VH-VL binders against UPF0173 metal-dependent hydrolase Caur_2542. Designs and how they scored, part 3

Target 1, 243 residues: UPF0173 metal-dependent hydrolase Caur_2542, of Chloroflexus aurantiacus (a9wi57)
Amino acid sequence: MATLGRNVTITLIGHGTFHLTTPEGRNILIDAWVDGNPVCPEPWKARVRENLAAIFVTHGHFDHIADLVDLARETGATVVCQYDMVPYLEGEGIPAAQLVGFNKGGTVTVADVRATMTTAHHSSTIYENGQIINLGTAAGYVLRFSNGFTVYHTGDTCVTMDMQIIGELYRPDLVILPIGDHFTMDPRQAAYALKLIGAKYAIPEHYGTFPILTGTPEALIEHCREFGVTTEVIALKPGESVS

## First folded at step 17 (VH-VL; from j5 with light chain S55T)

Design m1
Fold by ESMFold2, fold request of step 18:
Structure m1 (fold): chain C 243 residues (1-243), chain A 122 residues (1-122), chain B 106 residues (1-106)
Amino acid sequence: as target 1 above (243 residues)
Amino acid sequence: EVQLVQSGAEVKKPGESLRISCKGSGYSFTDYYMHWVRQAPGQGLEWMGGINPSGGSTGYNQKFQGRVTISADKSISTAYLQWSSLKASDTAMYYCARLGYDFRGPFYFDYWGQGTLVTVSS
Amino acid sequence: AIQLTQSPSSLSASVGDRVTITCSATQKVKWMHWYLQKPGQSPQLLIYLGSNRATGVPDRFSGSGSGTDFTLKISRVEAEDVGVYYCMQAWRYPYTFGQGTKVEIK
C-alpha cells in the first residue's frame, strides 16, 4: 500500500530490530535481536549480515542487543551507542575501533547517515552472571539521510512531551515506535505520540513477539482516527519492506 | 499454580485424523507461547512447533511443516495438535510445553503437560 | 539445525557421588537449558538460561558453560535424581534437545 519514494528501504527484521538501506546503498541495523528472535525469518538472519555498515543501539535490554556482539564481530560494522555502554561492549569483545559512543542531544555521522540521539524513557539493564548490569539510559534516534529523508526511531519509551520538540526540530518523515503495551506504549499512547511528532508515516514495532505484548497496528490506526492523526501507519510483518 | 492438562491416550489406524488438546490454567493463557514436543517410543525429545495464542501465529519445525496443524482456542485456554492423516510413525508421546521467559531472557519450556500417548497401528 | 550431543549417554552413580554431564553444540548457543525426565513422568525444567535453577530445584544442581560447551553438575547425587537428563536450546529455530543422559542410582 504505501510507497516512500525516497530511495530508503526499511525492513522489519522482528520485534524492535530494523534493517535500512540508505539512499547511497549502505546497510544499517537498528538494534540487534536476530538469531534468537522467534519472529525473524530465516533468510533475513543471513541477509542482515551482508555488507552491514552500522548498528545503532537504542538500549541494553536483551531483546535489543542479544546478537549485538556476535553481529559486530562477524561483520565489522560500526556500533553506534550511548557512551556509557562502550566499556561494557568493549569488554564483551567488540573492538574499540568499531565503537562510536555519544550521548543524548549529540549528532554523529556514520556511513551516509547523520544520527542524533534522543530521549527515551525506559530502563536499560541486562542480567548476567547473577548480576543486573546497568547499561546507561534508553535512547531513540533521529536518522537523517543524505537526500534529506528523516526517520525518527523512538526506542522503547512511554509517550513524552520531548516528542513534540523532536517533531519541531527535525520534522521526521517517518516514525518507528513501539505499540506492544506492558513494557512500552500501548496503541493509544502511540497514537498520541504521533500527534505530538507530526510525521507522514509510522511503522509500529515491539508487539506480538512476546504474547503479553498485545498491541496491534489495527488498534493504532483506530486510535489515530480517535485523535485526528493523519499519519499513515505502515504495518510491516517480519521480513517485509517498504521503499 | 500453572497446570497444563492434556487429553487422554489415543489408539488410531493409519489414515485417520486426530486432534489432541492441552488446557492451560493458573496463568494468563494468552501471555505465553504454547509448544508441542514429541517423544517416540524409547527415544528422546523432539520439538514440533508452537503457537502464539493471542494472535494465532505459528512456527513449525520444518520436519513437521505441513504434517500437523497447531491451533488454539483462547476462549477456553486450550491449544491443539492435529493430524489430517496419521501414519504408523506418528506413534509417540506428545507433550505440550509452555515457552517461558522473564527479565533474564527468553526462551525455555518452564511447564509441561502430562503427555498424550498416540498409538497408530494397523 | 543446531545439534546437541550429551556425554555420557548413560551413567551409574552411588548416592553422594558428584555427577557431571556435558552438552556440545554444533554452533554457538546463547543459553542452554536442562530438563530432567524422571521414570514415567514428563520432563521438568531444572536449569534455564545457562545457570538459573528452576523453582524448587535444590542447590546441588548447577549449570555452566558458554559458546558450544555446557555442563550440568550434581554435587551430591540423591536417589530421587534418577532419570534422563536433556540439554535444550531455544536460541535458534528449530529448537533442539540433546539425545539424553540416563542416570541410574546403584
Scores: ipSAE 0.481, ipTM 0.809, lowest interface PAE 3.3, mean pLDDT 93
Fold by OpenDDE, look of step 17:
Structure m1 (fold): chain C 243 residues (1-243), chain A 122 residues (1-122), chain B 106 residues (1-106)
Amino acid sequence: as target 1 above (243 residues)
Amino acid sequence: EVQLVQSGAEVKKPGESLRISCKGSGYSFTDYYMHWVRQAPGQGLEWMGGINPSGGSTGYNQKFQGRVTISADKSISTAYLQWSSLKASDTAMYYCARLGYDFRGPFYFDYWGQGTLVTVSS
Amino acid sequence: AIQLTQSPSSLSASVGDRVTITCSATQKVKWMHWYLQKPGQSPQLLIYLGSNRATGVPDRFSGSGSGTDFTLKISRVEAEDVGVYYCMQAWRYPYTFGQGTKVEIK
């Protein structure tokens, strides 16, 4: 396990789902695709449910929320999401008391984490009963932990100058960003995103899960060199952690 | 035209090793998952596992985990299912199936091989 | 694992009859598919994602349902529709199939 030295444990569950343990020992998820996730390790299907305090939802696509309702109901975890998603989640059976809906630019404190919702250039919809349901817009998160450690999860997105704003405004220590292409940034775009953000560490996500997601951490590293980016890329395999 | 062509029938004894194959054609082999489904004589369908031919990552039904190995050679657009030690209970028809995708949901078997009959008896 | 139970396990119909097959899951699933395995053949995709007909599938076939209950209907069964129908969920690992419904023509 790689060491960041910030007493926050980050585990890639698979694809776009991450498990984090806060300095206080609370467990949180970023997005929730577990049981049907083709790359999620079997042991983690149970582990993510242990003492789960919160789930931070980036957007409504199935590969990010397929297990959101089940996990929320099973664990009682607080679901943090864009406000537009709240009615849908209530309809799916998540109690209102477990839902924290806010919007981009806003900040909420959940599980001792100060979470600011950021912009992301992507869609947020779900297909159900023959219809596309709008669940707002895609978002990212700046997660600030009690010990000062700051994680910027870009959400599914293309590269945008807004990332420079986030970099300068919040000075994230670690960035989680997609590199898989087709539906998100390719490695070169992601490398440029890292240039804009200026974080010390980066964890690539949203690659390899589907055959069409051809981006690789190796390509990301190569393009980082292209742009003079010195960010350390930590390529986690599903089930692997850094702390 | 998408086609999955599997290797021929096998007659084996318990304890023997076996590898059967499934060759895809008519599409980009590395753009789709390939899975294996078993059908014991007179029984229903049973999912065994699958592989992402692009990176080689695999997933298994726990029932078969450790008993079979799924692999692929993308250079020849071929997926494999293999046993290190066959049992009589492995007697079945084995199908390879391509996992198709759609923006509404990426997981359904849109094309199937013709099947490979494996008979294991002493 | 999500268990799928089909009903009925077998049926016999006359050409032109309406046929209904149900599939019940032990828990909610979002992605249910239907396959037909004709005698001596490989399974073939019939309905995907609950209600979408696969390429080449006649419009007499239709799928519906949500949650734990799904239905396959044949509005006017034909002789070529003989075989075993399977529902399958791909919502959770492991993927699972129903036990099958054998359809015969009188």
Scores: ipSAE 0.848, ipTM 0.926, lowest interface PAE 0.7, mean pLDDT 96
Fold by OpenDDE, fold request of step 18:
Structure m1 (fold): chain C 243 residues (1-243), chain A 122 residues (1-122), chain B 106 residues (1-106)
Amino acid sequence: as target 1 above (243 residues)
Amino acid sequence: EVQLVQSGAEVKKPGESLRISCKGSGYSFTDYYMHWVRQAPGQGLEWMGGINPSGGSTGYNQKFQGRVTISADKSISTAYLQWSSLKASDTAMYYCARLGYDFRGPFYFDYWGQGTLVTVSS
Amino acid sequence: AIQLTQSPSSLSASVGDRVTITCSATQKVKWMHWYLQKPGQSPQLLIYLGSNRATGVPDRFSGSGSGTDFTLKISRVEAEDVGVYYCMQAWRYPYTFGQGTKVEIK
């Protein structure tokens, strides 16, 4: 495994859910699909609940928020999301005091992390009781830690020139991006995204969880060569970490 | 037409090994999870586990973990359920079932095999 | 594990009768499904995601419910509807089934 040396531990829980430990020792999640996630290791179902300080939500699709309400209520973690999602989450029983709603371009500080919501070209809805509920629009995050380490999570998205803006404005050290195809970028698109962003490290996500998600880290690496991208791809398996 | 065709009935003794099969056709085999569900005589349905045929990742009901192995050969669109050492309590009908897709929710068994009866007795 | 309890365990109805089967979960479930296993056959999908009829399923079958309580209804039961009905949750691992409801025709 690669060594970041930045006193931030990133663990793939599964699919699009990540667990991070900040330099201050706070635990945070990006999205929340754990208990029903087919690739989530059994030990992590309990571990994600330990001293959980915050959950950063990218969008409202089930494979990203299926366990959001339960985790938030069980742990008291602050839920960070697009404000369009706040009424729905309140209705699901999350106390208002735990909800931090803001929008794209904005920045909030939660669990000692400066989080800027970014655009993502994708949708954000959930199917409940026979109805499609609009939960805003898909988003990503630039997470800036106290020690200067910066992570850019693209969210579920296709490739866009907006990624170059993020690369230039925030100069992220590490990018988390989907490569599974079908619902998000394929590996070639993801490689081009990395070209635009210009980060040193990349962690692919959102592949292999469903059989239809055919993208692979190997394909990503090959296409990185195609585009002259020198980003180091860190292909984590569920339950694996990089620090 | 989607079809799941399972191997024939088995009569075994305790301690013997066994592998039964489920062949999918009429669809892209590697695009869907394949699961196994058993039904003891006169009893209800019990989920055993499943496999992603594309990458080979598996998930098990803890009740059966370590006692059975689920595998797949995508080159022939076939999933397998195997025991290294059968017990009398393994006597049951075994069904393979495809986990279907829907944009509203992905996890339901939309197609089932015809079942494989496994009888284990001394 | 999420336990599912069906009610009743068995019933006998006349052709044309309305049949109601309930399924209660020990915790909230988002993805509940219903299956029918006719005598000597494999289970077949009836209702998925609470209220959606599977392909080829007659409109006399309907599903409803949310949270911990779900219901399958047959508006006018027919002879071909004989079998054992199962609710199933795929919301959390391990996937679990109800104990089944045997439906017979008088």
Scores: ipSAE 0.897, ipTM 0.944, lowest interface PAE 0.6, mean pLDDT 96
Fold by ESMFold2, fold request of step 18:
Structure m1 (fold): chain C 243 residues (1-243), chain A 122 residues (1-122), chain B 106 residues (1-106)
Amino acid sequence: as target 1 above (243 residues)
Amino acid sequence: EVQLVQSGAEVKKPGESLRISCKGSGYSFTDYYMHWVRQAPGQGLEWMGGINPSGGSTGYNQKFQGRVTISADKSISTAYLQWSSLKASDTAMYYCARLGYDFRGPFYFDYWGQGTLVTVSS
Amino acid sequence: AIQLTQSPSSLSASVGDRVTITCSATQKVKWMHWYLQKPGQSPQLLIYLGSNRATGVPDRFSGSGSGTDFTLKISRVEAEDVGVYYCMQAWRYPYTFGQGTKVEIK
């Protein structure tokens, strides 16, 4: 397994939820499916709450936000999300002062992280009391840490040529991307995405949590070889970290 | 039409082994978790555990961990519940149940097998 | 483990009565589900994810509640509604059921 050596610790909490400790020692979460997440290890349910500075939200599907309101209210963490999610989250009881809403192409600084919102091609809705509530459009994030280490989290998406632009503009060191098929990229599409992005490392996500999500890290590695992609795949198990 | 068909009733003695089955049809078997639920005579429902039939990973209620084994054979769309050594207290109705989800959220048991009565007595 | 307690444990109703069954959890759950086990049958899903009716479930059944307190209502009981009703949570392992509410129709 790789050593990042850049004072960043990345932990897969489960499915699409990640915990990161930044070079300045700040804790952030990407998405929020924790307590109800069947693959989240019990110790990490408490640990994600410890000194949590921020939660970055990619989109509004239940498997990404089911615990968002509870976590935000319990921890006081800043919630960073698409602008159109803000009214919904305020209505759910997150104080306005905790909400940082912005949109694709914009950059905000929260904790010691400069976050640029990117395009992702996916839906973003929840179902509540017989109604479908639109929570904006799905997004990804380029997270630039204070020491220059750069993580591109694609969000839930198909492969898209925008990833080449993102790779050129931001030169991410590490990519977090889905490989589960059915709702997102399959492993072959994800390998092609890594070809477009050109990062040194990749962490696959969003697979195996539901049985229909059949992609595997092994399939991703095989297709990276198929395309001549030199990105090193770091396949984390839930609760496992790389630093 | 989704159907879960379980193996027939069993009468066993303490100490014997047993494997009961649940065959799923009318859907992609490997796309959903399969779980087992126990109902002792005259009592309520109790979750035992489940399996992801795609990769074979399992999760158990701690009460039953080490006393039963849940497995699946995806080539024949069948899940299994197995005891290596039955006890009289294992006398119960056993249901398989598919763990459902959709865009509204997870998880709930959306389809149930007909049940397998297991009787263990000397 | 999250314990679910139903009330009442049993009841007897006449056709047309309004029936209310409650389910209290020992800690917060996101969604409650409800099942009916008719005499001699497997459990069947009635209400899932709090308030959604399963396919083929009549409009007289409704679910509500949040946090730790949940309710199943039958607005006008029919003779076919006999059986044992269970609440169930699959929010957090281990998954748990309520102890059941036996409903008899006079």
Scores: ipSAE 0.491, ipTM 0.808, lowest interface PAE 3.4, mean pLDDT 93

Design m1
Fold by OpenDDE, fold request of step 18:
Structure m1 (fold): chain C 243 residues (1-243), chain A 122 residues (1-122), chain B 106 residues (1-106)
Amino acid sequence: as target 1 above (243 residues)
Amino acid sequence: EVQLVQSGAEVKKPGESLRISCKGSGYSFTDYYMHWVRQAPGQGLEWMGGINPSGGSTGYNQKFQGRVTISADKSISTAYLQWSSLKASDTAMYYCARLGYDFRGPFYFDYWGQGTLVTVSS
Amino acid sequence: AIQLTQSPSSLSASVGDRVTITCSATQKVKWMHWYLQKPGQSPQLLIYLGSNRATGVPDRFSGSGSGTDFTLKISRVEAEDVGVYYCMQAWRYPYTFGQGTKVEIK
């Protein structure tokens, strides 16, 4: 199995939710769909709540924030999100003191992680009380850890030349990107994204959770060959980790 | 037209094995979760579990975990519910139900099979 | 597990009457649905995501509610509406149903 050797542990919780442990030993989540996530392993439903320091939210779709409020309130974790989401989350009962709202291009430091919000081509809405509520726009994150390890989570998105900018500016070591098709990049698009980014490692996400998400890591690897991409694809199953 | 057609009624004895089936038609079988819901005589509905026919991943109600197995054969658009050892308490009507799509929350049963009555008695 | 309690468990109405069925959850639920099981038939989707009528469902049916309390209303009940109504949550595993509300016509 692949090893990062960077004193950061990344675990796929399921679909688009990830659990990370920082060099300082802090636990953070990227997005929050756990309890109702059909692929989330049962043991991790409790484990994600242990010493949770922060939740980095990419966008407002249900499959990314269904458990955000509950987890935030239960753990006291700092919620990092696009500012447009702040009023909604406050209304849902997350204390203002736990909310860090900023926007694309900006950088905040939370849980010893320097987080830069990046662009993602996708939407960000939630359905509630018979209405679709706008929660800003979809985003990704560049997470820079204290030891120099850098993770680029693209967010839900199609492939874009903006990814090259991220690759050049931040030189991420590892990229997390969707490959499921239908709602995000298909494997071929994702492979091209990897070409643009130039990271050593990649973790595919957002596939297989719903039957309609037909992309596969195998297809991603094949298309990486097509584009001469040498990025090592780490296909985690829910509950699996890489360190 | 979407249809879920289930196998016929079963009369079994305790300890016997059984597999019932649900065949989907009128839609792309592998694009939707298929779930099973049971209803004991004169009782309400109880969710048992479901399967992603595309990859074969399953989820179960803990109450039934280890007692039943949900599977699917996508080549014939068929989902299965099976017991290795039936109990009298397994007597019930069993429904297969398709989990529908919706951007707002794709977790509702939009189509149901006609039901399979399973009777387990000595 | 999230428990759903319907009220009433049964009712008898005359054709044309207004009928109200409630469903109470032990915790907040975002995805609540309603099903109707007519006598001798399989359940059928009636309302999804709280307030959306399924295809073919007459507009005399309506759903509302949020949090822990949801309501199904029939503005003017008809003979064909006889059966058992179930609320269901798919917000958390395991999915759970209410105990059902039997609706009869006098």
Scores: ipSAE 0.896, ipTM 0.942, lowest interface PAE 0.6, mean pLDDT 96
Fold by ESMFold2, fold request of step 18:
Structure m1 (fold): chain C 243 residues (1-243), chain A 122 residues (1-122), chain B 106 residues (1-106)
Amino acid sequence: as target 1 above (243 residues)
Amino acid sequence: EVQLVQSGAEVKKPGESLRISCKGSGYSFTDYYMHWVRQAPGQGLEWMGGINPSGGSTGYNQKFQGRVTISADKSISTAYLQWSSLKASDTAMYYCARLGYDFRGPFYFDYWGQGTLVTVSS
Amino acid sequence: AIQLTQSPSSLSASVGDRVTITCSATQKVKWMHWYLQKPGQSPQLLIYLGSNRATGVPDRFSGSGSGTDFTLKISRVEAEDVGVYYCMQAWRYPYTFGQGTKVEIK
């Protein structure tokens, strides 16, 4: 397991949900599939709620937001999301004071994190009461911490040339990206994404939770060799941390 | 047409081993978890555990952990439930059930096998 | 483990009656599912993810509820609705079923 040495702790909660402790000791979550997540370790269901400052939401699919409203109401955490999700979430009972809506290219500061919303190429809908509800467009995030450590979470996406621009503008130290195939990029596409971004570290996500998501970290590593990508792949198991 | 076809009824004595099977057809076998549910005579349904047939990873109800082994042979689209040493209390109907999901969400048992009656008596 | 308790444990209904079955969970669950086991048959899915009817399930069946309290309703029961109804959660391991509600048709 690699060591980041930058006073940031990153834990895979399961699937696409991540818990981070910032250099100033603040706790944040990226996406919110926790209680119903079959791969989330039981102790972490309680632990994600402890002193939670913020939840960053990539898009509105069930495997990313199934626990969002409950977590936000229980913890008081600030929910940071695409602008068009705000009225939906307010209607679901999240107080307006907890909602920070913004859009692609914008930057907000929540806790000690400077977050820039990026493109992601994916659908963003939820099915409720017999209707498909459009929840805006899917997003990624560049998270810049107070000590300069920078994480790029791509969100659910295919590989796209936008990733080269993001890599050049923000020079992320670490990338979190899906490798599961079927609904997102596969390991070979993800290796190419890492080539475009150029980060030192990568944490794969969004694989194995559903059997149809067949990509593996081993396949990602192999394709990184194929493309001459020197990014170090850190394959976390659910509940494992790197810091 | 999704079908789950289980092996036939079994009559066994305590202490004997047993493996029963569930063959899936009409879908991509490795795309879905396969689970096992027991129903003791005259009783309700009880979840035992399941397997991801793609990678072989299993999850068990703690009650059955160490009592049974769940496995799969993806080359023949078949899941198995196995005892190394049966007890009289293992007498029950055993169902395989596919763990379904779609764009609305996971998880629910969408298709069930016909059941395998296992009788364990001296 | 999340315990599911159904009410009533059994009932008799006449064709055309409204039938209501409740399911109470010891912890919050996101979605409840409902199954019917007709006499001599395997369980079959009726309602999934709270309120969605499975393929081929008639409109007279509906599911509702949230949190810890869930309900299955049959608006006009028919003779073919005989069997044992189970609620089920697959939100948290271990997955659990209610104890069942036996429905007889007079």
Scores: ipSAE 0.497, ipTM 0.804, lowest interface PAE 3.3, mean pLDDT 93

